# Ledger of designs, part 5: VHH binders against NHL repeat-containing protein 3 (Nhlrc3)

Target 1, 325 residues: NHL repeat-containing protein 3 (Nhlrc3), of Mus musculus (Mouse) (q8cch2)
Amino acid sequence: RFCGSLVSRTFSFHVSWRMEDPLFRLDLGWPKNSEYFTGATFCVAVDSLNGLVYVAQRGDNIPKVLVFSEDGYFLRAWNYTVDTPHGMFVSGTPFEQSVWITDVGSGPYGHTVKKYNSLGDLVQVLGTPGKKGTGLNPLQFDNPAELYVDDTGEMYIVDGDGGLNNRLVKLSQDFMILWLRGENGTGPAKFNIPHSVTLDAVGRVWVADRGNKRLQVFDKDTGEWLGAWDNCFTEEGPSAVRFTPDGKYLIVAQLNLSRLSVLLAPPSGSIGDCSVVSTIQLADQVLPHLLEVDRKTGAVYVAEIGAKQIQKYIPWHSRTPAFGA

## First folded at step 1 (VHH)

Design n5 (framework vhh_7nfr_2)
Fold by ESMFold2-Fast, scan of step 1:
Structure n5 (fold): chain B 325 residues (1-325), chain A 125 residues (1-125)
Amino acid sequence: as target 1 above (325 residues)
Amino acid sequence: QVQLQESGGGLVQPGGSLRLSCAASGFTFSSYGMSWVRQAPGEGREWVSSISGSGGYTYYADSVKGRFTIARDNVKNTLYLLMDSLKSDDTAVYYCATEGRIVGATYYYYGMDVWGQGTQVTVSS
């Protein structure tokens, strides 16, 4: 069934229309080697400096991390020390980019946040492999969902994709806890399945508080709670959140609704209420889980666990062509 | 009012050639990338080829690269697939499709109907 798997991974799950001046367009030619999507695709991360796209998928006896060019060509794969990938982020200097992966498995590599070089060599492990926990010295995880690393090398980790922990942890470049917020609950700075984390351009940390059907916002330096947006998520909570590189929009996924929303970013100094600018309705049961934005091109990559694929969306006002360089 | 209508399919012998057309209406054709997708009997859909809105960039599935050429006429709002050296494995219904878009503050969902009715290509085995 080669022909059926190729088409289902690229087109079948996106059907929406806007006739003039659209914000984004689907790159139907990405990836070129969709046959490598042999498992459920949970997360995606982008190395904008080297034009690389990292994809993590789940399954036994398959390559768990796939590396593609931004033009969609398969380059390499690896699966050593990865059990159950959940979230990914690319960080580093221009001469040394690395990929971070959160691992939520019950196997020997689970309950960790691990750093790999571009060749797939493990270079750092946070947490205790195979052992979940709530401890802070050393820092332990229970189903770490996602991370974000800013340009200073400071890290923001959301820890609990359904575990006992429901917290946002900030680490220094040397992996020391700078501040921590959160416990199970519905009140301010409390979480129920903190699933995705990102920064805006003005020093605010945004968390997809999926189980509470809201985004929560914190000051990056102090961890002070600044506000929440719940008015856009009455049907289902957000599973993923990212800003466009120009800082004008947030892109949010709602997994069971198979939907992406483009939200207007708040101005500096205020949080305000959520405003929906645009919506992409994907096919039923596609299940958009996590997404990533290419900071150089503005391209949006969406990991669809139900469809076992990554879809790429390109902004109309990008210098990059819809299908590649 | 958005419509995609395929034509040009038929029965050919192995090694033969066909030219498929897709007439587009109800939208600004030149602003959208276009694709050909096929579905063989009893199989799922397979992506075949894509072309950018300007026609400056073209992409092909490995199974058809070197044999098929995608082209467009933005004045006539028509997409083409020029198929050379046809093989029995190319037997399928061929569908014209356009790239999706973000819609305003509300969403639109058209399902598979956006892809048109298709045109049957049969290559004798």
Scores: ipSAE 0.000, ipTM 0.122, lowest interface PAE 20.5, mean pLDDT 82

Design n6 (framework vhh_7nfr_2)
Fold by ESMFold2-Fast, scan of step 1:
Structure n6 (fold): chain B 325 residues (1-325), chain A 123 residues (1-123)
Amino acid sequence: as target 1 above (325 residues)
Amino acid sequence: QVQLQESGGGLVQPGGSLRLSCAASGFTFSSYAMSWVRQAPGEGREWVSSISYSGGSTYYADSVKGRFTIARDNVKNTLYLLMDSLKSDDTAVYYCAKEPRYSYGFKYAMDVWGQGTQVTVSS
């Protein structure tokens, strides 16, 4: 029950493949300062408390991190201690928000997960800068793809954007390993390019197991494998996964298909099968890589590598999110 | 005591080359990004180039891109600027600066400044 009988919608580059009314529309007025997208845009993160959108891009002699307002204005940029950004997440207390960036380059800042304050000052480094590895004391990475930080400060990292580790790591607020799952493979709790990670409202960790063309699900407290969804991904694996703020839907990107899918979330007591309720077909070769959902507004920001841009999608039926905050 | 000492400046003809050095002491050089900044007579400070703490990532102002190379030696605690195809517009005092962060499109903030070395490009 999404669009009712509404027949008119804002023109966008998405198409509803099932002929249902679209759940999201493209915000044609965002961003205002697209001229700052001078490189390939790989990831996006949202500070919903302060109305900020962080974008990381790749390229020589350009700013690696851009900061926009939620209404689309360029505010500032910073450039140090980032070689090859891949994934990004905003976390912190209501008093102080910080941005985490995963770095997958073979350069001196690569194979790290780094925390920055809002001014771009480096606050914390996980991993050994410039040195890939499998070690746990200290924790090492090999192309860390993405992270998710819950409201307690506990952290979930997928380490495997083409690296050898192919694992999901849970860290405490003090960066101690609480549990770890994964190695290269196709079986339960094994990964091939774990590319994106998120948490649902009922204590389950969802991993985009891109190379195996599935989502895998784990208990957040124990790391117990709970199930997998592969029936929606026969053509291509998921590159990104996020829940809407109300927990009702998952938004998933499929990079080479230039497609976003809206999936129905499972009930708290079961995993079930994947069900696609809506799709957004993007223009050819835009390559949606990673995405983020604004927890306050329900807006979806998509990093498009091929188009060198971030696009913003807002819930169709509401100026305020149609999906509850 | 944090100290930065520049050297290698001088008079060169247009099209010439010059190598600047900056010797750092009093801090863990290998833990900080470093920058070169110049100031022409009567002008404000202009950012020229920056290098990451490990030396793998380098950044250049558009006016010097392709002509200048920034490098560092973390064993010797020394920063370098290799200047090729020098132009009269490159005439300035060149400063070494310790900068833990960068803010592109805004005024660059420098944590520690050296005393500078004069570069003059004239026939």
Scores: ipSAE 0.000, ipTM 0.113, lowest interface PAE 21.0, mean pLDDT 83

Design n7 (framework vhh_7nfr_2)
Fold by ESMFold2-Fast, scan of step 1:
Structure n7 (fold): chain B 325 residues (1-325), chain A 125 residues (1-125)
Amino acid sequence: as target 1 above (325 residues)
Amino acid sequence: QVQLQESGGGLVQPGGSLRLSCAASGFTFDSYAMSWVRQAPGEGREWVSSISGSGDSTYYADSVKGRFTIARDNVKNTLYLLMDSLKSDDTAVYYCARARLGELSLYRPYYFDYWGQGTQVTVSS
């Protein structure tokens, strides 16, 4: 449906039809304060340790960053130094969590990757605000799409939401370049719109190479290319990729098909071919863009730019044990 | 409500030039990639050119590279197509099209959610 609905709840195909046991079910009770989704919701990040969900949205004269509880209550918002948000990631300790936001190209804060404290104060800027570039000293961006920060504070950034760089950059905790891979192209370790980045449990970096309709895989320590999956993406490339906390599945969004796919994770030492375990078909105008997995609960939060909402999916037969030490 | 309105079409001699405009309203214009798509008499739709929301990235069909320039004015919410060295095979109705929000396929884009009514371009003597 177009027009007439600001925020809509959607149902996955297998949840609404119940043709099989679903891996995930929609939490119809989340969020409680959907009235704050006044713009296109581009990204979502989860502070699993403090039970917070961060949402970034685009639009004129609206708060750009929203903070919800994991139970769905609106807590706070800010609009400082965020222009055009694209990707988001929460990192840090339980005592000092930070949210990182990638900002793309249309305003004075664009072409940056920015770190905010829990109050919304800007504490770090990577890139040159308002100026795109290819430079490495200082590091410059051209539409940085997403980032992932591991438990050591090392960072993985994909720089290529339609920009010219088309690269994956690994930074140390002190923001020094450790390795870099990529240029525009279709060959191994080349990208066309690297859109999402995540780590698995066995030291591999996974990149959603959206324009090339594939996932590419790299060794996290060396940056060595390990393989690619293209057999699941012949119709549409992946826009988002995350692992479930048990490491058993990948959750992938295919934006223009309004579809989420659950893929079987490969074991250590093997990349193989993509295997689809389950599919969640959303309504045609929902457009899942980026998503995040709560490492504690296994809940999947999906930023749906067409529907202007975040939806929360929980494992159907979920038990919520502690994840990680 | 989303509105896209093309203008600037007309009759032009081979080798001539035209400037098409598309006035956009009802949405945050700089958040969307925009495209020009044409349809020649008796043929299907052919993608011509795309521009990113910021204007930083542009893509062109091989048939128009070096002759056409896509541009946008995000202050005026207007998309442009500057057409030089026009050929008889450029004769078509030209449509302004909005990519679905978050669509980043600027090379041969697949998904448009809104279209203008079109403006006729005729290249003949």
Scores: ipSAE 0.000, ipTM 0.172, lowest interface PAE 19.4, mean pLDDT 85

Design n8 (framework vhh_7nfr_2)
Fold by ESMFold2-Fast, scan of step 1:
Structure n8 (fold): chain B 325 residues (1-325), chain A 125 residues (1-125)
Amino acid sequence: as target 1 above (325 residues)
Amino acid sequence: QVQLQESGGGLVQPGGSLRLSCAASGFTFSTYAMSWVRQAPGEGREWVSSISGSGGSTYYADSVKGRFTIARDNVKNTLYLLMDSLKSDDTAVYYCAKDYEDSSGYYEPIYFDYWGQGTQVTVSS
């Protein structure tokens, strides 16, 4: 039952049973204005160039999108044309950064992928607001989960978070379908709740195939399936996936385990098996949903729907002592 | 640990009735919206019904409105789906699903943070 709008936020700390220093530490000083987290915080995106952090949350009669500085100060909020946010991504040039938001459910703005300028003005809509579908001309969505936009302006969208669609769609800068993969299933290039999407440094698309308890990998230019990792996800599938800026690690969230895993990136030319380097065990019922990595600083922002907050994890200095040193 | 366990499925003839149950544990049941989702053979998942944490708001897919009733017992941590006037098109595996928070009450979300194992409903003559 829902009682009110103000709930005390709880900080979640990473826990390691190993004696080695962790790769990341919680920034206890971020954010400065946590009182604005009045709903379930579903996603986060970073404008590394301008030092801005965008947060989207769900709830009635509350601001849906919050903007913070990288130092944790609340700057502004907007709510227009955002109903049920799920995933978000910041893209653009140094002169004009844009925020993309996926919007889910059958509300008046749902089943869309929408582009906003830095002021919160709606500048592009993909999909038909309030109407789900499988169509390709025009492109329709059914609970689009997340997107990634590369430096060329080409887009990768995973559709859908519990909807009829189970697909990965690549669009050109002008929103033409370049390739599409996926249908409901357990085989190669088939999905069950494709929930998160990202690119690595060598032209591969990584999809968190949450319901199938695996990551799947595709060639970004052709859409060819390159492999999958399931050996790290026997207990639960990944809800989020991102690479660190140096390309050395993947950060993955497992929602119901309240856990973040740091995985070793595969070398160029192979996919191999998943290797866990370290884990961050959050408090019970924190529920890490989606996350983002600051391309400039390497900071990891985690949207925690159960705790109704965003936490910021920062990398330790490069001289962190090894075990037994 | 969050656990959802469905029961009550079976074989019925067209026009028959069934009551599905979902036993929930590992979370504060009364604070979360709950949903029923079904998947027919060879088809995608279809949202059926949702109920707010308090039980004060209920939502139904057009295909089941007037035939199905969703209910919950927050003392027993149990979700129900009362299915009447069953049709062959209702044949599916029915899943209990936990929402991320209490539903806003305006529309039918079809996102979930946890799913049960499912219970088979077959409507056939």
Scores: ipSAE 0.000, ipTM 0.207, lowest interface PAE 15.5, mean pLDDT 83

Design n9 (framework vhh_7nfr_2)
Fold by ESMFold2-Fast, scan of step 1:
Structure n9 (fold): chain B 325 residues (1-325), chain A 124 residues (1-124)
Amino acid sequence: as target 1 above (325 residues)
Amino acid sequence: QVQLQESGGGLVQPGGSLRLSCAASGFTFSRYWMSWVRQAPGEGREWVSSINTGGGSTYYADSVKGRFTIARDNVKNTLYLLMDSLKSDDTAVYYCAKSLRYFDWLSPTHFDYWGQGTQVTVSS
């Protein structure tokens, strides 16, 4: 028998999700230390080279960042200089990996994009801590939602998780603005809550334009708008977007539908229309928010704000899914 | 300065027991995974066991599983290896090791600091 009310409450979410789909299966054994999920889990990032999974959660008087092994064991936690985490991404060289965290709080560390080393030491701050803004010199943020760092060190930031900016910013390795697109609106290259950003294998930037119920696509070098997908999102917009390591599929979260969709990647010469390959229906109120793909294993980690947990999905063949499986 | 000092080794007969200790200083012991690694005469280094920061998760090589128990005391900054049902092939120098990172518990090549070692000899 369960001895605690917390164990009983969390169990009801765990048993009410779909366990498998044609390409992925839920790892029921991950994590091993779920007792550390004491707040709403907003984002997840993976250090594939070192086998680390970073999780950020919200709540008063709790650690804001948790570090797990890829096998599910809790390693450490910290909360220094983190107020209200929203998105995170692991980047770096093979010699030194770092975690970036976007912070959307009204406290002293909010409206920033911050870089931490693997031990949780703060090493870089973008934005003005505690002050939202639209300025470009210095660059300011208003609720920065997520970032993606290319292997070249160039950075893509979406700024507008309920803020006023509604823009996509590309930065150099030295944090200089290379190009910027976006303002509030429904037209091409305009956004309403740009929530997630990723790159494909052929030099395109994909943005989850959540409020406009679409994905938008840009050339990574010029920032030229290349197209949009809206036909898969008539009920609700995407909250998260990532490519599988082989580049064949996109994985998208739809928060209020409690659903993950696996979409077919477009050919290199066109954007085309969205095609759904499969869906993973989660229990009501699980609320998948942001997700990350392990670039080495293809494992998918999903941050679920309603369920207060991270779920891990494994490709069926323990490497890459079989083509047409 | 990081220091790891092993003790508790010695000569024991097959089927016997030993308790190894590793006294740690010069770093925040409670923040690091700790491991035991051994080296038999004329052989390479073999990972034996690892323990997480809080002591709640433990890992063992198949050769020692069910016979050895790793433990830690974060108040005393001490790592332990409780060795039961010792066999002649457990004869080795046992090293206490601090991981390069908190997850480096399975690879001896990723340890940034090793102790001086303590000799364990199992013979009739």
Scores: ipSAE 0.000, ipTM 0.108, lowest interface PAE 21.0, mean pLDDT 84

Design o1 (framework vhh_4orz_3)
Fold by ESMFold2-Fast, scan of step 1:
Structure o1 (fold): chain B 325 residues (1-325), chain A 124 residues (1-124)
Amino acid sequence: as target 1 above (325 residues)
Amino acid sequence: EVQLVESGGGLVQAGGSLRLFCAASGFTFSSYAMAWLRQAPGKRREWVALITSGGSTDYADSVKDRFTISRDNAKNTVSLQMNSLKPEDTAIYFCAARGYSYGRFYLDSEYDYWGQGTQVTVSS
């Protein structure tokens, strides 16, 4: 009944079931400069256009935002204007990419969603720095967990890591509220610690409703609730969710199980059933928190708060294989 | 540079006592809230106890009146006195540090630094 394999290349162990081989391999050569991870690494974001990987870490008297190349080399670190980073996302135009960071600290930069240019200069602040709240004009946050910015510049923010708010907010490019869903609860369109947010290829918003041990799905244009998946999360809720670039799979982190799960994406027009395709079991102390998928390469970067590192998982080569092509 | 090193774990019979220690280095210990979390076999990690930078304490309901958390800022240590131990207390116990005192100190994602853990086994 138990079948599995174990791959040990670092302090982390990769375990897969023999009947469900993992679709991804750990890149043991990434990063090249792990000594720059001097604090707990909470989030990661990818600039696929410029081949950059942004990492935010927590700690006393250290640079909180690190920039690596996709090949694993440390390039630079940004000035401190972040108290307690939680989630981050890279978006932008052909002229310039921007990095968004959510901040959940009680210091002067906390309870905000902040936009930085490629040089690390602060160019936009959403929320009231240092003050949590429930207000909508201006929009206030209580420990905002993550955001996602689509190719149109419209934004999706999950604000729920503090307990006052349990909501999903959609903003226009000009930061006007287009729709808002959520309050504390277990029913449809209610949340308990909405922790991660992403879009699929067919106009659906997926939210990791961590405390309720489920993913919830919404129409991106109307905010209409479309369904939920809870059958895959009976042991632990999802802390992070992302789609692979081909749209075939969801990658989900389950923090307290130190596990990454690969789920089969539903077809357009239905939510369907949650189905686990494969799992990547990490050592118990690793604690995968948030993750990001490189939209051009399909590489998965995982921020591991217990291990104080980012790990890079790459998809198996899909071109002519060694056996049969 | 930053390290949290746990000690004091071991095997004890039900009804017995153990004291866990955590030695901290590489950060301004006195400014940080310190916590103990535990992970039992086959279960998720759960928060056990917290002591703030100001010395205020809080405990999970499962350990209230049995466990006591304390700190020594001169020695950069936090300790957990565990009394009236039960088989259900069997777990790996982790020391964790948090640079701010508000928010959900009972969530793993809210801690800045973690130790490697120390095993506590309570026999029936």
Scores: ipSAE 0.000, ipTM 0.164, lowest interface PAE 19.4, mean pLDDT 84

